# Miniprotein binders against q53ft3, part 157

Target 1, 195 residues: q53ft3
Amino acid sequence: MFGCLVAGRLVQTAAQQVAEDKFVFDLPDYESINHVVVFMLGTIPFPEGMGGSVYFSYPDSNGMPVWQLLGFVTNGKPSAIFKISGLKSGEGSQHPFGAMNIVRTPSVAQIGISVELLDSMAQQTPVGNAAVSSVDSFTQFTQKMLDNFYNFASSFAVSQAQMTPSPSEMFIPANVVLKWYENFQRRLAQNPLFW
Short names: E, the ipSAE of ESMFold2; O, the ipSAE of OpenDDE; V2, 0.75 times the mean of E and O plus 0.25 times the DockQ between their complexes.

## First folded at step 16 (miniprotein)

Design Q73
Fold by ESMFold2-Fast, scan of step 16:
Parts: C-alpha cells; sequence; structure tokens
Structure Q73 (fold): chain B 195 residues (1-195), chain A 83 residues (1-83)
C-alpha cells in the first residue's frame, strides 16, 4: 500500500504490517538521513473518511522506541516529504572522524504509518513542522523526481482486462518502481541537472 | 469551566491548521493547503458542537463562521486541483 524513499537508497515498497492498521519501514543507518518521502502506491486507496498518520521512531538509551508524528498522507495528498534531521540525538556535533571514537551501537530507525480516521488525524499536531516547504530546492527536486516516477511507471501500465475479467483499476508492479528508481539514480549520477 | 477550556483548545488547534493551510497555499502547495483547511473546518465544527451543548450561542456562531470559511477555501482549492 505504501512506499518509502530516501535519496541514495533503494526504494522500499514492501512495508511490514505489524497490526491491522499499522505498517512499518525500517531505516538502517538513519544518522545519514535528512529527508524521507512517504507515498501511496496508488493501487489501494484509503477507505472513505480515513487516512494515514506518519510517524518516525528511533530507540532511546534504554532501547525503547520513541514515536514522533511527522505528518499525514491521504487519498487527496498521497505523498509527503519529511525532514527528520533534528529529531536525532547529537546531530550538531557529529562528523566522520568523531564516529571512530564513539562507542555507539548502530541502530535502526522506523517510519510507521497508522491508518486512522480523518477526524482523529485532525486533532493531532505534527512535531516542528516536519513537512517540507514547496519553495526550497529539495521540494522542487522531489516534485520533479515524483513526476519522473509517474511518467516512467505509466509506460508499463497494463489494462485491467489483461489481468482480470472485470476492469476497475490499474496496478503498478513492484518491479516497475524499482526500475524507475535505478534509472533515476543512474541519470542523476551522470547529470544532476537532467531533471 | 472544563468545557470552556476544551472549547478554547479546539479553537486554538483549528486556528493552527487554518494558518498552516494559508501558508502552504501561498507557497503553492495546494494539496497541503486543502488538507489543512479540511482539518481546520472539522475541528471548528467540533468546537461549535461543544459550544452548542454548553448553551453558548456566541462561541457557536464564531466557530461555525470559521468552519464555513475554511470549508469555502477547501472547496475552492479542490476545484483548482481538478482542473
Amino acid sequence: as target 1 above (195 residues)
Amino acid sequence: SPIQEEFEKLMERAEYHFEHAEKYYELGDKEYALLYFEFAARIFRKAAELAKKNNDPESYKEAIEYAEEAQKYAEEIQKELEK
């Protein structure tokens, strides 16, 4: 149902379902992550009156997860960009050589998506305006990246008549998302201005 | 009273959503603007129902007027996105 994207990493489209209404993506080496994109795959919409609350967590010093609300995705807003830098301990003083002297076990952060009533979502406030503004260069980059994704994925669309006898909706194969991601990374590496 | 405190918290939450919706609209983020105006309208209507149960017609009128304003902006943005 959901996808998670971090620049320089393979796109994740297989969330772990940990409850009927809860989905999780693991973010290994999260200390290197500044922004995360969460998006709906477009194959299964939220039921009427429902949406997704997007959370970020990392283990505290006792190993207990600390969940923070980043924002929302809905049928009308199926993708969102979140800045998670500043939600990590010690971010201001870390540098490459400092890591060699710190006895710190690498930890895995998580993105969690909780399917909730829109009325319940409206009563919550995300932490520190984690959602990214459209005027900054990262949001412009990500918008172009998403446009590139949908144009690429559409080239592989097949009619429902080829998949089922009762057409109702187009499906996006998971492998198409992976191919888009690899193509985008390759082109970006060759020419950062191609998009 | 506890009901008055709850009303004020709902109004503050809805105003927060409304202000963020306006900011996102100015920045060109129409989808975010729509979402937050819809959230503002929902919470203003919840505040209005609380004022109604508390027999406070002035607070009810204020909350309903803000809810209608937020709903109007949401509908206008929805039409922009459909084009």
Scores: ipSAE 0.211, ipTM 0.688, lowest interface PAE 3.8, mean pLDDT 74

Design Q74
Fold by ESMFold2-Fast, scan of step 16:
Structure Q74 (fold): chain B 195 residues (1-195), chain A 83 residues (1-83)
Amino acid sequence: as target 1 above (195 residues)
Amino acid sequence: SPIQEEFEKLMERAEYHFEFAEKYYELGDKEYALLYFEFGARIFRKAAELAKKNNDPESYKEAIEYAEEAQKYAEEIQKELEK
């Protein structure tokens, strides 16, 4: 249902389901990560009235997760970019993952997605929203992310004659990725904050 | 037959993308609607190819008709975005 992307790294599209409504992605070597992109895949939309609250966690000195709310993804806004470089200091917050005992390797952080009612999401305040980010730096970063994702996806291109349908695997034609890339660039040029 | 089961799964996947494209269009996100209509059309074409190899003209016709419908919507949306 979800994808997770970090500049210069392999895109992740197979989240670990840890509860009926909760999914996680592992982020190894998280101290080198400044931004994370979370997006919805085109196969399964959220149920009506639902969306995804996106959380970030990193291990504290004792290896225990410290969860922080980053923001949201919805059917209307299926992708979002988050700056996590300022969140590695150890300031925790209240979160729906609190009762879960998720054991982690000390150098691995996680992105968590909790499927929640839109009304509940509207009452939450993401961490780090006081940080001032310039439109220039955001636009430049987004362009770099688009370039990296397109290059990565294109590296898996196969001829149409070689595509084999499989229920256990998904294939994305290069042309589909190119059109997504071009459309996203056009939207970004019109409104850098459309994400 | 195993081939018939593969055909049905391709049709289901393509139909899902088609429905998702319609949902994005209703939400006003024409760029994503275009993307998913095009993807759906390609999967319908793959289903048609499988039906052709399986000597199933009825399934072939059905898959081609859906592929053409998805392509038509994609072309219409592309024109809307160019204007």
Scores: ipSAE 0.000, ipTM 0.107, lowest interface PAE 17.8, mean pLDDT 70

Design Q75
Fold by ESMFold2-Fast, scan of step 16:
Formats: structure tokens, sequence, C-alpha cells
Structure Q75 (fold): chain B 195 residues (1-195), chain A 83 residues (1-83)
């Protein structure tokens, strides 16, 4: 139902479902992350009157999670950019993940999504310093992500002369990646929030 | 009183939502601005209900005025998004 992306990294589209209404993405090496994007895949909308509360968690010195509310995604606002730099110290928010106090790897953080009623979401207050993106900032961030994806994918391109015979492996011509990139960039220019 | 403390907490929360909505609107994120103005209106109205139960007409009036202002902005943004 959800995706998560970080500049310079592969997009994650397979959240770990930890309860009927709770989903988690792992963020390894989180101290190098400045922004994270959370978005809905567009295949399954939220039921009417519901949305998702987005949380960020990092391990404290004892490996215990510290959860903070970043913001929300809804059918009307299916994607959001959050700044997580500066959130790696401080008080946690009230959160629905209390039973998941598992000692974690020191460099791995998490994004948690809790599916909730809009009335319940309105009772929550996101941390202020996670705030703020404009359409311009979102467009610039998304353009960087497109560039990173294209460059990463293209780095694996091989000529026919370099291919080993392997019927079990699938190869995509570099032209296909370039065409996808150009198409997505064109769509982004027309509507930055088209996902 | 406990009712007055709850009223103040709801007012504080809705003021936060209202400020957040204004910031997102200034940044051009109209969808987020709409969401937060709607949240502000909801919570200001809950605060008004508590003031009414507490027989505090001044607090009721204040909360309702803010709720109506938040709702007005939400409706204006909704119309902008429909164009």
Amino acid sequence: as target 1 above (195 residues)
Amino acid sequence: SPIQEEFEKLMERSEYHFEFAEKYYELGDKEYALLYFEFAARIFRKAAELAKKNNDPESYKEAIEYAEEAQKYAEEIQKELEK
C-alpha cells in the first residue's frame, strides 16, 4: 500500500506489515538521511474517513526505539516529504508502536505508518522540526530522485558483447530506462504530485 | 479545573494545526494546507463544546470564531484545488 524513498537509495515498496493497521520500513544508515518521502502506491486507497499517521523511529543508546510523529498521508494528500535531520535526539511522540520495543541495530531507523480515523489523526501533533516542504522543494527533491534512479540503473547497463549466456536472467535495454526517465520527468513538469 | 485544562490543550493543538496550515499554504502545498485547516476546525469545535459544558461563553465564542476562520480557509482552498 505504501512506498518510501530516500535520495540516493533504491525506493522501498514492500513495507513489513506488523499488525492489521501498522506498516514499517527499515532505514539503514539513517544518520546520512536528511529527507524521506512517504507515499501511497495508488492501488489501494484508504477507506473513507481514514488516513495514515507517519512516524519516525531511531534506536537510543540502549537500542530501544524512540518514536516521533512526522505527519500524515491521506487519499487527498497521498505523498509527503519529511525532514528527519535533527530528529535523532529528543522526546518521542505518543505512538501506537509501544509493544514493539525490540533492541535494534544502532544505525537502523524505521518509518512507521499507522492506519487511523481522521478524527484520531486530528488529535495528534507532529514534531514541528520535521515539517516543511513546498511544491518547489518537492519538485527539486523528486528530480534528484529521478536522476539518482536513472544513474543507478544505467550503471548496470552492459553491451551485447559483455553479456554472458544466461536464459534465467532478464535484461532491460538502457534505452527503456532512458525512455521511462524522460516520460516521468515530462509528467513531473506537468504535475509534480502525479504519482 | 480539569475541563479548563483540557480546553487549553485542545486550543493549543488546534492553534498548532492552524499555523501549520498557514505555513504549507505559503509554501504552495495546498493539499496539506487544506488537511491542517480541517484538523484545526475539528479541534477548535471540540474545544468550543468543552467551553459550553463548562458554562464559559467567552471561551466558547473564541473557539467558535477560530473554528469558523479555519473552515473558511479550508473551503477556499478546496475551491482552488477543484479548478
Scores: ipSAE 0.322, ipTM 0.757, lowest interface PAE 3.2, mean pLDDT 77
Fold by OpenDDE base, second read of step 17:
Structure Q75 (fold): chain B 195 residues (1-195), chain A 83 residues (1-83)
Amino acid sequence: as target 1 above (195 residues)
Amino acid sequence: SPIQEEFEKLMERSEYHFEFAEKYYELGDKEYALLYFEFAARIFRKAAELAKKNNDPESYKEAIEYAEEAQKYAEEIQKELEK
């Protein structure tokens, strides 16, 4: 139902469902993370009148989880970027994950998504610094993501002569990926919010 | 009074949503702006209802006005998104 993306890391599409209405992603080495993207996979929409409250949890100095509301995702806003770098020293807020015994390691933060009524979501207040604060930050994040993707994809590039015939597999020409990358870069430069 | 305190909390929350909506709109994230204006409108209306129950017509009026404003912005953004 949900995906989580950190720049420079592989996308996570397998959230741990910790409850019927609660999903968790682990973020190892969270201290190096500035932004996280949470998105719907598009396989299962929210029920009518419902959305997802997105929380970030990091261990405090005592190893106890500190949860903070980052924001929301909905059918109308199926993806969002959150800045978490500035939250690492913040205070916790009310959260729906408090009663859950989630095994944590000190170096691992978590993204929690709670499926809730929009009316309930409206009664919550995200932390102010969780939102992307500037177009520049967004652009930088996106650029890093694009670079990561391109680098990852290109690392698998082989010449046709090097290809092992595999009729069951689909192949994408590297030039297509490059073209996409270049076009995306151009569009991003023109309008960072073109999508 | 407890009712007044709750009213103030709702108003504060709604205002927060409203500010977020504006911020997201400025950032170009219209979908999030829409969401937060809708949230603001919803909570302002709740505040208004509370004021009404508390026989506070001034607070009711204020909350309704803000709710209408938030709703107006939401509707405008919705129209923009549909183009």
Scores: ipSAE 0.311, ipTM 0.722, lowest interface PAE 1.5, mean pLDDT 84

Design Q76
Fold by OpenDDE base, second read of step 17:
Structure Q76 (fold): chain B 195 residues (1-195), chain A 83 residues (1-83)
Amino acid sequence: as target 1 above (195 residues)
Amino acid sequence: SPIQEEFEKLMERAEYHFEFAERYYEMGDKEYALLYFEFAARIFRKAAELAKKNNDPESYKEAIEYAEEAQKYAEEIQKELEK
């Protein structure tokens, strides 16, 4: 149902479902993470009148999880970017993940998504520092993400002469990916929020 | 009074959402701006209802006016997104 993306890292599409309405992603080495993108996979929409509250947890000095509400995702806003770098010293808030006996290693943070009624979500207040503060930060993050994707995709590039016939597989020409990348970069430069 | 305190908390929360909506709108994130204006409107309406129950017409009027403003912005953004 959900995916989680950190720039320079592989996309996570397999959330741990800890409850019927609760999903968790592990973020190793969270101290190096500035931004996180949470998105719906598009396979299952939220039920009508429902959305997701997105929480971030990190271990405090005692190793206890500190949870903070980052923001929301909905059918109308299926993806969101959050800044987590400034939250590492923040105070905990009320959260729906309180009883999770998740064995945490000190270097691993978590993204938690709680499926909730929009009315319930409206009663919550995200931490202010979780909002992307600048267009530049978003642009930089997006650029890093795009670069990572391009680099990853290009690493699999082979010439047609090198291809082994695999009729069951679909192939995408590298130039298509490049053109997409270039167009995306151009559009991003013109309007960082074009999409 | 406890009711007045609750009213103030609701107003504060709604204002918080409203401010977030404005920030996201300024950043160009219209979808989030829409969401937060909708949240603000919802909570302002709750505050208004509470004021009404408490026979506080001034607080009611204030909350309703803010709710209408938030709703107006939400509607405008919705129209922009449908374009």
Scores: ipSAE 0.585, ipTM 0.854, lowest interface PAE 0.8, mean pLDDT 85
Fold by ESMFold2-Fast, scan of step 16:
Structure Q76 (fold): chain B 195 residues (1-195), chain A 83 residues (1-83)
Amino acid sequence: as target 1 above (195 residues)
Amino acid sequence: SPIQEEFEKLMERAEYHFEFAERYYEMGDKEYALLYFEFAARIFRKAAELAKKNNDPESYKEAIEYAEEAQKYAEEIQKELEK
């Protein structure tokens, strides 16, 4: 029902169901993650009056999860981007996963999604420092990253006459880089979550 | 009283949602802004009901005014999204 995306990693679309209304994604090597995108796959909408509360957890020094509420996903807001790099230890929120006391592998964080009534969701307050931008803002940032990469790579373009033959070196033609950039930009414009 | 303390907690929670709505609107996330203004209105109205039970007309008026403000912002954003 849900997907989770981290820049530079394969998208996850198979959440682990830990209860009828609770789903988790593992985030290995989470200390290298700045942002996470959570989204609905679009296959099954929430029932009327329901939505999903999105939580982030990391293991404390004792290996126990510290859960923080990042925000929500609903039929009207089926995707959101959250910043996790600024979250502090000990800023746990009220969460529905507390009764489960799930102990996790060290250095693996989790995204948890709890399917709840909208009235229940409204009773909770997300951590303020996780709210960073909309998907559109993240798309704009990604576009600038692509522009920077293409410009950097193109700065090393040399003519065939300037190349020194070396069997141990690999060269990528500039037109292949341009074609990749154009294709990625086109796909990003059609669906900012394609990557 | 327990009712008075619960009222204050609801007001704080609704104000938090109101602030989140404004922040997301500033960031261009109109869908989230709408959601959080709707949450703010809902919780302000819940606070108003507690004030009514506690025979506190000043707190009731305050909560209702904030609820109506949040609802008005939600309605304006809903119109923007439907265009």
Scores: ipSAE 0.458, ipTM 0.817, lowest interface PAE 2.4, mean pLDDT 77

Design Q77
Fold by ESMFold2-Fast, scan of step 16:
Structure Q77 (fold): chain B 195 residues (1-195), chain A 83 residues (1-83)
Amino acid sequence: as target 1 above (195 residues)
Amino acid sequence: SPIQEEFEKLMERAEWHFEFAERYYEKGDKEYALLYFEFAARIFRKAAELAKKNNDPESYKEAIEYAEEAQKYAEEIQKELEK
């Protein structure tokens, strides 16, 4: 149902379902991540009146998850870019033990998606700076990347719908998302203005 | 009053959504602006219902006026997004 993308890493399209309405993606080595992209695959829309609340969690010193609400994805806004670098434990602050050369076990954070009623989503407020706007070059680039993906996916979905007896049962294979990501990154490396 | 505290919490939450919507609109993210104005309207209406049940016409009027303002902005943005 969902995909998760971090620049320089393989796109994830197979969320772990932990409850009927809850999905998670693991983010290993999360301290090196500045932004994450969450998007709907387009195969199954949210039921009418529902959407997805997007959460970020990291392990505290005892290994317990600390969850923060980043924002939302809906049928009307099926993709979102989130800045998580400012939300990590200890990041942006002077840590007393930061100068110690202690090798720590690699940390794994999670992106969680909770499928909720829009009324329930409206009763929550995300952290103000997590969902990025089209204000800087990275955000503009990522918005164009998402637009490019949805144009590609929509074209493919239409073709698949034409080949099936029931267009409402359209499917997009996970490898199509991966192929898009690889081709997009390759083309961008050759010409950043290819849009 | 526990009821007044709940009203104030709803108003504050709706105001946060309204501010998010304004910020996203100013930055050109009309889809998020629409979503947050709709959320603001929903919560302002819930606050109004609470005020109405508590026979507080002044708080009801305030919450309804903000809900209508948020709904108006949402409708204008929806029209901008339609072809």
Scores: ipSAE 0.296, ipTM 0.743, lowest interface PAE 3.5, mean pLDDT 74
Fold by OpenDDE base, second read of step 17:
Structure Q77 (fold): chain B 195 residues (1-195), chain A 83 residues (1-83)
Amino acid sequence: as target 1 above (195 residues)
Amino acid sequence: SPIQEEFEKLMERAEWHFEFAERYYEKGDKEYALLYFEFAARIFRKAAELAKKNNDPESYKEAIEYAEEAQKYAEEIQKELEK
């Protein structure tokens, strides 16, 4: 349902589902991370009237997790870029993950996505400056995201001759991905805010 | 009254969302602007319903007007994003 991307790292498409409505990505070596992209994979939309609240968790000085609301993703806004570098010394806020025993290592931060009612989301206040709103920054990070995705996807590319028969698996032609990439790049160049 | 206090809290929250929406829009983040205008509209509508229940037509009118304004901006941004 969700993907998570850190620039310079492999994309994460397998969130740990810790509850019916809660998903978690682990971010090792979080101190080196400035920005995180959270996006919907497009496989499963949010139910009507629902969206995702995106939280960041890091260990405090006592090693206890501190959760902060970064922002939101919705069917209408299926991706977002968050700056987390400035949050590493912040105070904790109310969060939906507090009651959950999520196994954490001290060096690993987490991105948590809570599927919530839009009305409930409207009552929440993200931490300041977490959302990246600069067009230039957005374009830059989008480009990095695209490149990362392309590199990731291409690493799994095989010719038909190389394919192992797996009737239960669905395959996407590499050309489809390439065409999508090229089209996306073109649109991004024309209007960085087209999506 | 508790109802009046709740109304004021809702209005304040909605206004906050509205202001954030404007800021995001000014910064070129139309997606977040859209989202926060939608949030503002929702909360203003909740405030309006509360005012209605409290038989306060003036507060109702105020909240509805703000809700409509927020919704209008959301719709305009949505149209911009679709181009």
Scores: ipSAE 0.013, ipTM 0.266, lowest interface PAE 8.7, mean pLDDT 78

Design Q78 (at its last look DockQ between E and O 0.54; V2 from the best seeds 0.00; counts 0 for: pae E 1.9 > 1.5)
Fold by ESMFold2-Fast, scan of step 16:
Structure Q78 (fold): chain B 195 residues (1-195), chain A 83 residues (1-83)
Amino acid sequence: as target 1 above (195 residues)
Amino acid sequence: SPIQEEFEKLMERAEWHFEFAERYYELGDKEYALLYFEFAARVFRKAAELAKKNNDPESYKEAIEYAEEAQKYAEEIQKELEK
């Protein structure tokens, strides 16, 4: 019913079902993960009045799982991006995964999905630095990536006097790259989701 | 009183949903904005029900006004998504 995606890793579409209404994905080597995408597979919608609460669990210093509510997925919002970097020092939130409260491997985290009534979901509040801040985190990552690109590209810029004309080579003026960078930053500031 | 404490908890929860909705709307995530405004409206209405049972018309009016505002925003976003 659900899928889980981490950039640079194989997509997971076979969650472990731990109860009739509860599904879990393992995230090995989770300290290298900044963002997780959770989505519904298109074949089975939620029943009327129901949705999914998305939780993140990481092992604390004693290997005990600490569960935090990241957000929700519903038929109207079947996919969401969550920031999990920065949550490891937080306290646990209310969660329906009590049976999963066992000592875990230090490097393995979990995404949990609990199928719940929308009224029950509305009674919960996601941790503030997960759902809302995930878009800001992608904006920050994109900005850093863009800065790295510009700095790298400009380090190889040559003045017109150093260029040797060649019919097979193309040279892009550094000023054009700078204008593109400035336009991209402006667009990003106006709409962080445009990337 | 326990009823007053529960009312305040519901109001705070609904306010958090409302803030999430506003933030997602600003970021262009209209589907999440819609969901959270709907959640805010639902929880504000639950707070209003408690105020009504507690014979507190002032708190009832406050909660209903917030619920109606959240519902209005949800309806506007729903119309944007239908286009």
Scores: ipSAE 0.553, ipTM 0.846, lowest interface PAE 1.7, mean pLDDT 76
Fold by ESMFold2, look of step 17:
Structure Q78 (fold): chain B 195 residues (1-195), chain A 83 residues (1-83)
Amino acid sequence: as target 1 above (195 residues)
Amino acid sequence: SPIQEEFEKLMERAEWHFEFAERYYELGDKEYALLYFEFAARVFRKAAELAKKNNDPESYKEAIEYAEEAQKYAEEIQKELEK
């Protein structure tokens, strides 16, 4: 139903379902994480009149979870990026996970998603305006992903003189990757939501 | 009174949602702007229901007017998203 992405890590698409209406992703080494993306996979929408409250949890000095509301995802806002770097010393907030006794190792935080009525979600206010503009954040995230892919692919470039024949393997000229990158950047600048 | 304090808390929460919606709209996040205007409208209507049950027509009118304003902005943003 949900995915969770942190820059430089594999996307998580298999949330731990801890109740019929509650889903959790583990974030090991959370102290090195500044932003998380939470999104709907698109396979199962929220029921009519419902959405998801998104929480961040980290262990306090006693090892007990501290939960903070980051914001929301809904059928009409299916993905959002949240800044969490400023939350790791904050106070807990009202949350629906208080009855969950989930064993946690040190240095592991969690993203919790609680499926709730929209009326109930409206009664909550996210801490510190943790949500970031989707358009601006999406553009910045997309540009960083583009740069990362291009730099990675380019690090394997070889000249024609260095290539050995390999009839059973397929190759893509580096210029194809460059042209794709340039075209993608141009289209992103024209419409950040084109893809 | 406790009822008036609850009304004021609801109005404050709805106003925060309204302000979040305006901020997200200025940042270009029309989907969140729409969401938070809709949330503001829901909470203003809840405040209006409380005022009605408390026989407070001035508070009822105030809350309903703000709810309709928030809903109007939500509807305008919905039209922008459909373009």
Scores: ipSAE 0.526, ipTM 0.840, lowest interface PAE 1.9, mean pLDDT 79
Fold by OpenDDE base, look of step 17:
Structure Q78 (fold): chain B 195 residues (1-195), chain A 83 residues (1-83)
Amino acid sequence: as target 1 above (195 residues)
Amino acid sequence: SPIQEEFEKLMERAEWHFEFAERYYELGDKEYALLYFEFAARVFRKAAELAKKNNDPESYKEAIEYAEEAQKYAEEIQKELEK
C-alpha cells in the first residue's frame, strides 16, 4: 500500500504491517537522512474518508523510541516529502505505535503510517520542522533520487547482442528510461512540485 | 471553564493547520495546502459547534468566520488544481 524513498537509497515498497491499519518502514543510518518521501503505491487507495498519518521514530539517548508526527498522505495527496534531519533532537508526541512490540534496533529509525479517519487526522498537529523548508531542498532531494534511479536502471542495461532469451521477462530499452529521465528533469526545472 | 479551554485548544489547532496550509501554498504544494485548509475548516467548525453548545455567540461567530475563510482558500486552491 505504501512506499518509502530516501535519496540515494533503494525504494522500499514492502512495509512491515504491524497492524491492520499500521505500516512501518525501517530506515538504517537515519542520521544521514535529510528527507524522506512517503507515497502510496497506487494499488490500494484509502477508504473513503480515510488517510494516513505519517510518523517518524528515532531512538533517544536511552535507546527508547521517540515518535513524532510528520504529516499526512491521502488519496488527494498520495505522496509527501518530509524533512527529518531537524527532528533528531525533538520531543516525542503521542503516537499510535507505542503499544506495539515492534522489533527495533538502536541504530535504525522508522517511518510509521497509521491509516485513520480524516476527521481524526484533523485533530493532530504535525511538527513544524517536518515540512519542506525550501523548494531548493526539495529539488535537490528529487534530483538525487532521480539520479539514483537512473544509475540503478542503467546498471542493468545490456545490448541486444548480450541478451539471453527469457520469454518470461519483458525488456525496456534504455532509451526509454533516458527519455523519461530527461522529461522528468525538464518538468522538475519548470515546476519542482509538478507531481 | 473546561469548555472554554477545549474551545481554545481547537482554535489553536485549527490555526496551526491554517498556517501549514499557507506555508505549503507558498512552497507551491497546492495539494497539501488544500488538505491543511480543509483540516483547518473542519476544526474551526468543531470549535464553533462547541461554542454554540456553550451559548457563546461571540466565540461561535469567530470560529465560523475563520472556518469560512479556510474553506474559501480550500475552494480556491481546488479550482486551481482543476485547471
Scores: ipSAE 0.268, ipTM 0.703, lowest interface PAE 1.4, mean pLDDT 82
ESMFold2 (binder alone), look of step 17: mean pLDDT 90; pTM 0.885

Design Q79
Fold by ESMFold2-Fast, scan of step 16:
Structure Q79 (fold): chain B 195 residues (1-195), chain A 83 residues (1-83)
Amino acid sequence: as target 1 above (195 residues)
Amino acid sequence: SPIQEEFEELMERAEWHFEFAEKYYERGDKEYALLYFEFAARIFRKAAELAKKNNDPESYKEAIEYAEEAQKYAEEIQKELEK
């Protein structure tokens, strides 16, 4: 029902269901993650009066999860961008995952989604500065993703003189990547919501 | 040699990323600065590994020193963003 995206990584669309109303995504190597996007897939809406509370969890010194409320997704607001880079040493917030004693790999964090009544969500306080919901903030995140992809791909570019021919491996000219990047950046600047 | 040319190309590429990072830091965009310093450190380390495989200790030392400098700036910016 949900998707989870980190800049420069493969999108996850198969959340692990850990209870009737609770879903988690694993975030390996979370120390390198600054932003996470959580979104609803277009096929299944929340039931009337319900929404999703979005939590972030990392392992403490005992390997136990420390959950923090990031924000919410609803049928009316089906996606949200969260900044998690400042949350790794913060205090845990009140959360519905309290009884879940999950021992995890030390470098793996989780995004948790709890399906809850909208009235219950209205009474909860997300961690400050985590939610990024404006168009300008989304544009900034998208530019960062584009820069990340372009620079990552370009950092592995090899000149023709230094190529070792491989029949089974495909190579893309660096100028094709650059042209794609410039075209997409230009379109984003003209209309941040063109996609 | 082709290997020395590859080393120099990696060094130049890492230097481009380092320059981007400095530029963004000066503009106050610390998240972009962090990203580019991390890219620079990664590519400098790749250059260092290549120099090590080619028994070139001077090039290895140069590349690793730049990688450590880029990593140091990235860590300082990461601390600023975490506060």
Scores: ipSAE 0.000, ipTM 0.077, lowest interface PAE 19.5, mean pLDDT 71

